# Ledger of designs, part 42: miniprotein binders against q56419

Target 1, 326 residues: q56419
Amino acid sequence: MEGRTLEEVQEEVFKRHGVLVPKKELEDLAKALEEAGLLLTEKVEARLKEEEEKLKRERPMRLAGLSYPEGEREARAFLEAFRASYPGEGEEARVLLMPHLEPSRVPEVYGAALAALEKTPPPERIYLVGVAHRPLKEKAAALPVPFQTPFGPALPDLPALQALDALLPFELFNTPLAFREEHSLELPLFFLKGRFPEARVLPLLVARRSPELGEALKVVLRDFPGLLVLAVDLSHVGPRFGDTPLTRTLAEEARRRDLGFLERLAEGEPEAALAFLGANPTRIDGVEVVASLLPLLRERKGKVLAHRLDLEAPTLSAVGAGTLVL

## First folded at step 18 (miniprotein)

Design od11
Fold by ESMFold2, fold request of step 19:
Structure od11 (fold): chain B 326 residues (1-326), chain A 113 residues (1-113)
Amino acid sequence: as target 1 above (326 residues)
Amino acid sequence: SREELEKEIRELEEKAEELQRRAEELAKDPNTQEEAIRTLVESQALAAEALLKIAELTKDVDEAIEAYYKLAKLLARISELARRLGDEELFERAWREAIKAYDRARELLEKTK
């Protein structure tokens, strides 16, 4: 330690308490604090390594009993109840945009996704693209392991994942711990696996827009056709998200931006959808995913099936969710 | 001869590694970022040439598939680096070559099913 810094501490202690602590005792204290920090670091690192090792084999359910039932029979009934909350008919999807918000908050939005899946032939595989809520080492990542669900494990499409990795300028399998608690994959997967129990999955996360991901997926989808799912939420507004207090005006703007974004996507105009948001003042969650996947969204027309801007009364904040079929 | 080709591969790999280390050092200095990227492109191009020679000379189909997949990845990396440099011609060429290497790996995989 710099002797000047220790002398400053020593002087302050003397001024405040009338006791001159020898410099050696201050040095010993500093070393003890450093060693205690190293011990905490070692324990945390060992715990993280243990969790990472488990994730090399499978990704367990984290939200069973909280967001959806753990038992298969109850999970199937839950699925049917959510479908019933949307009385309309779906349409066949080649691309599906659906939320990852807590299902009980937007039941008809998930119900609309189920309605679309009813009209969709069972795919061989599902490209499930969520939003990373923890940092990734790269712009995007995958975890090539089974994801547990009440309907059995969602098995990874290993050949398709390896092919995708081969076309990326970065290592695709780069941040296993980011998947540990990632609800943007787990919640949509519950609904997808429940409807398509035989489909394999490519579980993908985007942290920052990656045009190279979209170009690579365009090639991989040629050889490994399947259902593309954008598992994204829309506006995030209000004090929980760093805004001024939620007002009727802010809520109306968030709804307008959500719908304008979805409608432009439904017109096959993803660049226009992004441009419509500008600086993204309502923090639509899906912009980085859409910006990554432009080659797969262009010229693909479809329909907005559902939307809700859901109020979080305790925080006076709101989150938007929607269902779009392309 | 086979021995001459294997020597060429080793020389390419060694030079690529030297350039890789140089690029990593240059990347630490914010004043040499463009030079780091250009050096990395040269490194990756030499590594890609070595991988292509390995893929075409090996008698082991699994080794060839792995080499073509690795080649595709290096070419995708070169394409991204070229984009960062504003070199649109190299960007497009490297991406097309990445797809060709990928397609070759896919063809071999389909034949070994």
Scores: ipSAE 0.821, ipTM 0.926, lowest interface PAE 0.6, mean pLDDT 91
Fold by ESMFold2, fold request of step 19:
Structure od11 (fold): chain B 326 residues (1-326), chain A 113 residues (1-113)
Amino acid sequence: as target 1 above (326 residues)
Amino acid sequence: SREELEKEIRELEEKAEELQRRAEELAKDPNTQEEAIRTLVESQALAAEALLKIAELTKDVDEAIEAYYKLAKLLARISELARRLGDEELFERAWREAIKAYDRARELLEKTK
């Protein structure tokens, strides 16, 4: 019916079904659909306003029962199973890069993160930096509210968040709705809260690279020491992401880009890591976060603990995930 | 005198608002974008001077902390605007001053705890 007159619709119905619908009935139907569309729009807008007000007080779990268990006992067992998926030892992390990909797809990569956390003294706070999958009003944002987990609420570090906001050329507390469904915070937070139940959190999202964020965080971390976590995925290749179907050659390229990126970060050379990617032909997810946080990554040497390029057979696509300690 | 200082603060704030309105008008025209940024820098500098006077004049510790945090934010904005203008000296100077204002707020907060 797009672009058709009611007369054309009437003729089409007659051709196909042998019944002539009076023009008035078609006009009434069009009006009713228009009114229903307006009412649906008003209902959606009211719901979004309600959700935004709720997000100013807390961020509820969205993935319990889907990506991780809702109950605390089952969630504990889930963590231990993931740790067991990585048989190696971790290293103490001052900075941790970990994925936000569905945990069951890359169990040993999350297991490596848990192994690193075992060697890490419990921090007073965690700077959790994810990737915004919805538009932000600014380059970056925070949501200064409790995030619910099966292990209890992850409480915000309000003094540290206020201090961070004071050093930014934009309002940090923007775009609450962008956090509503943001798995890049929720999935890593499950693992982090499970291992550090007393740590407060600074839940941060980056939409576009913000050198200002990194410079401000460098000052804030001086006064509010804690664990910095880059919750990012690596290559995204295949038809789901705009490529031809995954081939061995494309997968080898994605793995090479992932590992080259991680290895240069591990050498304390984040600018070289970004330069290595060039135009980012395999769409490594973490580039905007790394580009924002350069002052915190320079000259920090560390180790790549795990990597997987995980196949999505139904879509002939793949996503890379890694664990890096600095 | 206190009355003269408060008058000076109001005059700085009024001038800053005037320049901000002018910068917003200039920003509507793609041919005056650089002039808009320079005008906004001047506006923000006057607002920052007013905030500094408020922070140092005020006997209310909570008001001083708020003023120093606001001052840090304005100086961070000036630093970013200077970067966009290619003015490296102002960029670095404004950022150093932002950290100083932030440190003053931190000192007051730690003393009050």
Scores: ipSAE 0.830, ipTM 0.931, lowest interface PAE 0.6, mean pLDDT 91
Fold by OpenDDE base, fold request of step 19:
Structure od11 (fold): chain B 326 residues (1-326), chain A 113 residues (1-113)
Amino acid sequence: as target 1 above (326 residues)
Amino acid sequence: SREELEKEIRELEEKAEELQRRAEELAKDPNTQEEAIRTLVESQALAAEALLKIAELTKDVDEAIEAYYKLAKLLARISELARRLGDEELFERAWREAIKAYDRARELLEKTK
């Protein structure tokens, strides 16, 4: 009954079906639907509570057998194929910006990330900063549990996570359910765990810009050195995102914004990168992550290794992806 | 005396809780939001003082480490609240003290390894 009175519903049924349903029967039906809705809500809530309790122990794979192979042997072959898709050589990374888009859409961009990781000494820990595609209670969150991968569990760095929490003005360990289906961590983690099997992980999500996160991480990185990974996509254009179907003009604008953003980051000018986007009309996904990590990105020079604007043909939409080393 | 210090800690905690309740009441009125934030800063400052006393007086190293981490968090919160008020001096000071508390926790952790 979205805003309709029982009388209006009665009139509509009469107009459509020629039957005058007694008001009492409509009231009984409305009550039954309400009760059924309440029961459904309770069932959903109970399921969510169960899932939340499971997430206290581990984060299972959600995209195994879909986005990447479940079996370790097949997963290793997958990594090698992705690496082979990028013909270039990588550079040592202290900061790696890489996509979280479906890997099959942008294989060479992930290949470029793997190329960079080949030149990177194995880190003790990886700060993996993804994008929250679901609401968080706070601006950012962490999940301090093992993440399952085909290469074994990615273990959390609990001491470093505790240290980070201590320097944040909010509770870091919030909204565990946001991690359940968050692909912005799972997909990059596949590649990272495959390359660095012994590295501990700090799985972080950003929903809104948190300058406090960057300042806290700057302190924590002193005592807990590691690789910083920004798992972000770039432009999102077309009908799925509220635009007209992809045109040459729209694609050129998306590419211009993506590359202009990445190039300014590569020059160590993250504020200039943000300013260049303005109102972000092409909806670069990584803006809130970059805005949160400004203290860690300033004055770092690097290189753009790969970029692609990938067409999703069924929706005539496109998503930008890039790999940047700092 | 230990008893006097424990009493002082309890008094700080009680005052902090009172101010916290007051801040929560003030926050219900859109016209008193700034006062609510200021009251919350005062509350957290008293709680921070209590934690510092606990950390310095406890003989339990684990308790001290925990207290210093909690202290760092409160100071980080004070810093953020100060920023919201436009109090740049308190913002910077509270952040420096947060790092100091954090560093003290880390020092103790390293000595226990």
Scores: ipSAE 0.805, ipTM 0.920, lowest interface PAE 0.5, mean pLDDT 92
Fold by ESMFold2, fold request of step 19:
Structure od11 (fold): chain B 326 residues (1-326), chain A 113 residues (1-113)
Amino acid sequence: as target 1 above (326 residues)
Amino acid sequence: SREELEKEIRELEEKAEELQRRAEELAKDPNTQEEAIRTLVESQALAAEALLKIAELTKDVDEAIEAYYKLAKLLARISELARRLGDEELFERAWREAIKAYDRARELLEKTK
């Protein structure tokens, strides 16, 4: 009815159905539909506000039964299967880069992360830095609430989060809804909580590179030492991501960029790692996190434990994942 | 006297709020963006001065901790605004002062634990 009169609608109904609907009845119908649409919008807005308030108290599991088992016993067995997928030994980490890609797609990459955690003394807290897939009001955000896992709640380190907020030129806690569905925190957290059940967590998201975040974290880590985890994926190539269908050449380029990025990080050269990617033509999604955390990555040498460029056959696309210890 | 110092704090806070409103108006026009940033720096500096006076004069340790944390945040904001202006000296100085204010809050918290 947008842009046409009731008479035109009346004529169309008559042509199609042979019934002349009085003008008043069409007017009443249009009014009722407008009112119903307004009420639906109001209900959706109220529902989102309600969910936002609930997220100020806790963040529930959203991927249990989908990406990992719901029950604790089954979840423990799941962890062991992933560890077994990586035949190597890990190394102690002060900084761990691990993926947030669906675990079943890259089991040995998560297994390598578990191997690193086996060699890592249990930290008092974990700085878990993921990639925001929903808009944030600022460059970065945190959610200072328990995150539920099959291994029990991952409790927030509230004093460290308060300290971090005090050193940032923006409000850290103002985008709770961005955490509702954020798998870049939930998937790595499953593995981290399973290995370090007593560690508290700083759940952080980066939307846009924030040098301020890295500088603030360097100060906060001085007073609140812990494990820094970059929960990031690597190249994203193929039609799902705006490319032509995946070719051998594109896959080789993606792998070369993934490994070149990781190796430069392993050499303690995060600026060189970013420069190596240039315009980031294979869309490594870890760049904004790395660019934010430069002060914490410089001169910290380590080792690449695992990498996979995983094929999505139905979409003719691929996503890279890696495990790096520093 | 304490009365005069408390009056100075209120005057600093009031002026800071006035300048913040002015900066917000200037920010609406693309042609006055630099002036908006400079005005906001002035606003934040006045607010930081007020917070420092509160932190040093108060006998309430919780108020002092809160003031030092707020001071650190304002100084971090000034540092970021200075970076946008290309003022490298203010950028670095404000950040160092933010860390000092943060350290003062941490020292007070450590004493009360």
Scores: ipSAE 0.812, ipTM 0.922, lowest interface PAE 0.6, mean pLDDT 91

Design od11
Fold by OpenDDE base, fold request of step 19:
Structure od11 (fold): chain B 326 residues (1-326), chain A 113 residues (1-113)
Amino acid sequence: as target 1 above (326 residues)
Amino acid sequence: SREELEKEIRELEEKAEELQRRAEELAKDPNTQEEAIRTLVESQALAAEALLKIAELTKDVDEAIEAYYKLAKLLARISELARRLGDEELFERAWREAIKAYDRARELLEKTK
């Protein structure tokens, strides 16, 4: 590192490659490099290049055996158990808002999503819009490769992805490494692929609000109809997110904001939903996604099927999750 | 003549590339950001004109499809740049033209199936 901090190296890698390498990964690499006598930057660059080349072919599972079963049989049993956790019936979805939180934390919310999918005719394609928890070079990105799942690969809809790229003012196929560890796509995709094994997928990430994305998608959806899925979490409150430990007041405010957001979306008023959040003091995760998809959410009426504010007891923090059908 | 049109296309592309380089240089200075954006618009407009000519003149359907998709993208870029400049008229016009170019590509694709 020649006297550089891990943060400086992280920044350099980000500037060069548009990828934010996790500090922990850099620490592990630094330790390995100290042992090997190699420059951290060179090894990081070589590894990133290798990973980028792999991502030209497929996106492997990262959470198999951790968040969901790796084996198909066990994965099917997992889906059934999650569906069973939601006692209600679903509704047909043209737009589905669902969480990307660790499934075990909010099983009934995923169960509600599965209930909605049971009432939804099999789509030809799924527009899966997740949240970029890593920086993107552009406001949004897509990865036009198969995503591995226990149910087989989720194949990309290349013609629809190409059509979408043609209508965007930026390169859609950017920052492939941001998809490598992105959970916001992998977790929802498990449920979606399990329910619709033949559907092609458009895996999209949003880092920053892009009104252009919504307008482009509106045109593309005319020619390439499919299910739109917003894979977003809701409020993030407590010490992990810079707040005091969860209190009754903080939890009530988080729930109020989550439900007020979802209800306004259910009424077909996405601008009102965003306005209701204001500065987003409870850090609703899906704000940039919703702000990007306004043209597709306007005037669509729907129903909130489930909501949970899940306590992470070790950190006295909580995350909101919801399922909305439009 | 076809040769004259091909020459005109090349000239447009060369001018577009020159303006692109100029815009990139202007973008390095925070004081010339607006000028950089305007120069980019001009560059992309010339490139768009070239692509339109290619799309309309080519006998190769695949080349036409590609040209129209590229044209749509350039027009979408012009639209966004216009928005940044506060040029609402150009913003709306460029977006409408982007959709038209896209639609033309789609029409040709459907005919080839």
Scores: ipSAE 0.805, ipTM 0.920, lowest interface PAE 0.5, mean pLDDT 91
Fold by OpenDDE base, fold request of step 19:
Structure od11 (fold): chain B 326 residues (1-326), chain A 113 residues (1-113)
Amino acid sequence: as target 1 above (326 residues)
Amino acid sequence: SREELEKEIRELEEKAEELQRRAEELAKDPNTQEEAIRTLVESQALAAEALLKIAELTKDVDEAIEAYYKLAKLLARISELARRLGDEELFERAWREAIKAYDRARELLEKTK
């Protein structure tokens, strides 16, 4: 209910769903959400402000004990199991495209990423570029604080972040609250930190395509070399995303688009990859990230190591995930 | 003289602020959007000139580094504004100058290590 009256919400629900929710039920829901600390009341604003102040110091784990183990020993066993789920060998990566989907859904895809990381010399820093699933004030953002992991904190590379900010036409350090619950960084970071415990991290989010980000990063990477990681998912199809339940035809189309996208990236043709998607009818998640990083992806040849379209059975929906090395 | 340069810097900053305010006013009218962007470019160019003078005048290496990083950012902004105007020449020139300012900051940083 960001700035909307209960009446406006009622009207919107009616317009969208054809259901007139009684104002009292909306009030009760609003009260329940307020009691749950989810409503933008003064109290929630104060809490959000407190959380924003905490995010100036560190980004705590949100998915520990849910998506991955909290304990280091158990977390290492988790990594080993995921690596074991991919039967192949990896290749050295200068650029790694990997998923940010719930790991249990696509274990072999994360396993392929781990296989690539095994062949990759330990980088001094990792440029981790995720997808903003929440609005950002700018096209992209960074959070220059330690990210907690079971393997200890992933420390930010402040000099490299400062250098990047200096070459951007907008303020890089914006919208810290967007990082609070952003899984597109947290989930990949678990695997990256587990493999490269000493690497510093540049946690970046992209909300909208920013060609200027790619150009700035190209300059920064000259002086601050590191591993570039694109933490992106692929197609999103089915009822959760506005489609009919998953059919063979819909799944084949999603796979075709996912693989066609990844293969063109593997050939060093990121513009061709974007053009291949057109209007992106299967809603490939990583489009804005790839569109922002074109200067870094051009002419780099690589290999698709894994792909999966994973069914979410309760919603009859599916999400594509892939691992690509360049 | 140092005093004259400091005065020149202040005058540039004041003029940049005046042009910034003018650009903000122009931006309120949909019919003057291009003029608003052009005025903003002029404002940022004056501010960039001021920063360059600061960077060249200061004996404080940290102040110089900061000035060059700020200069790079202003030039990057000018570049993006030029792109929005369809001025490809200014776009490319401002970006090249942004990289130069950045490089100067980096050179100074490496010398302090």
Scores: ipSAE 0.805, ipTM 0.920, lowest interface PAE 0.5, mean pLDDT 91

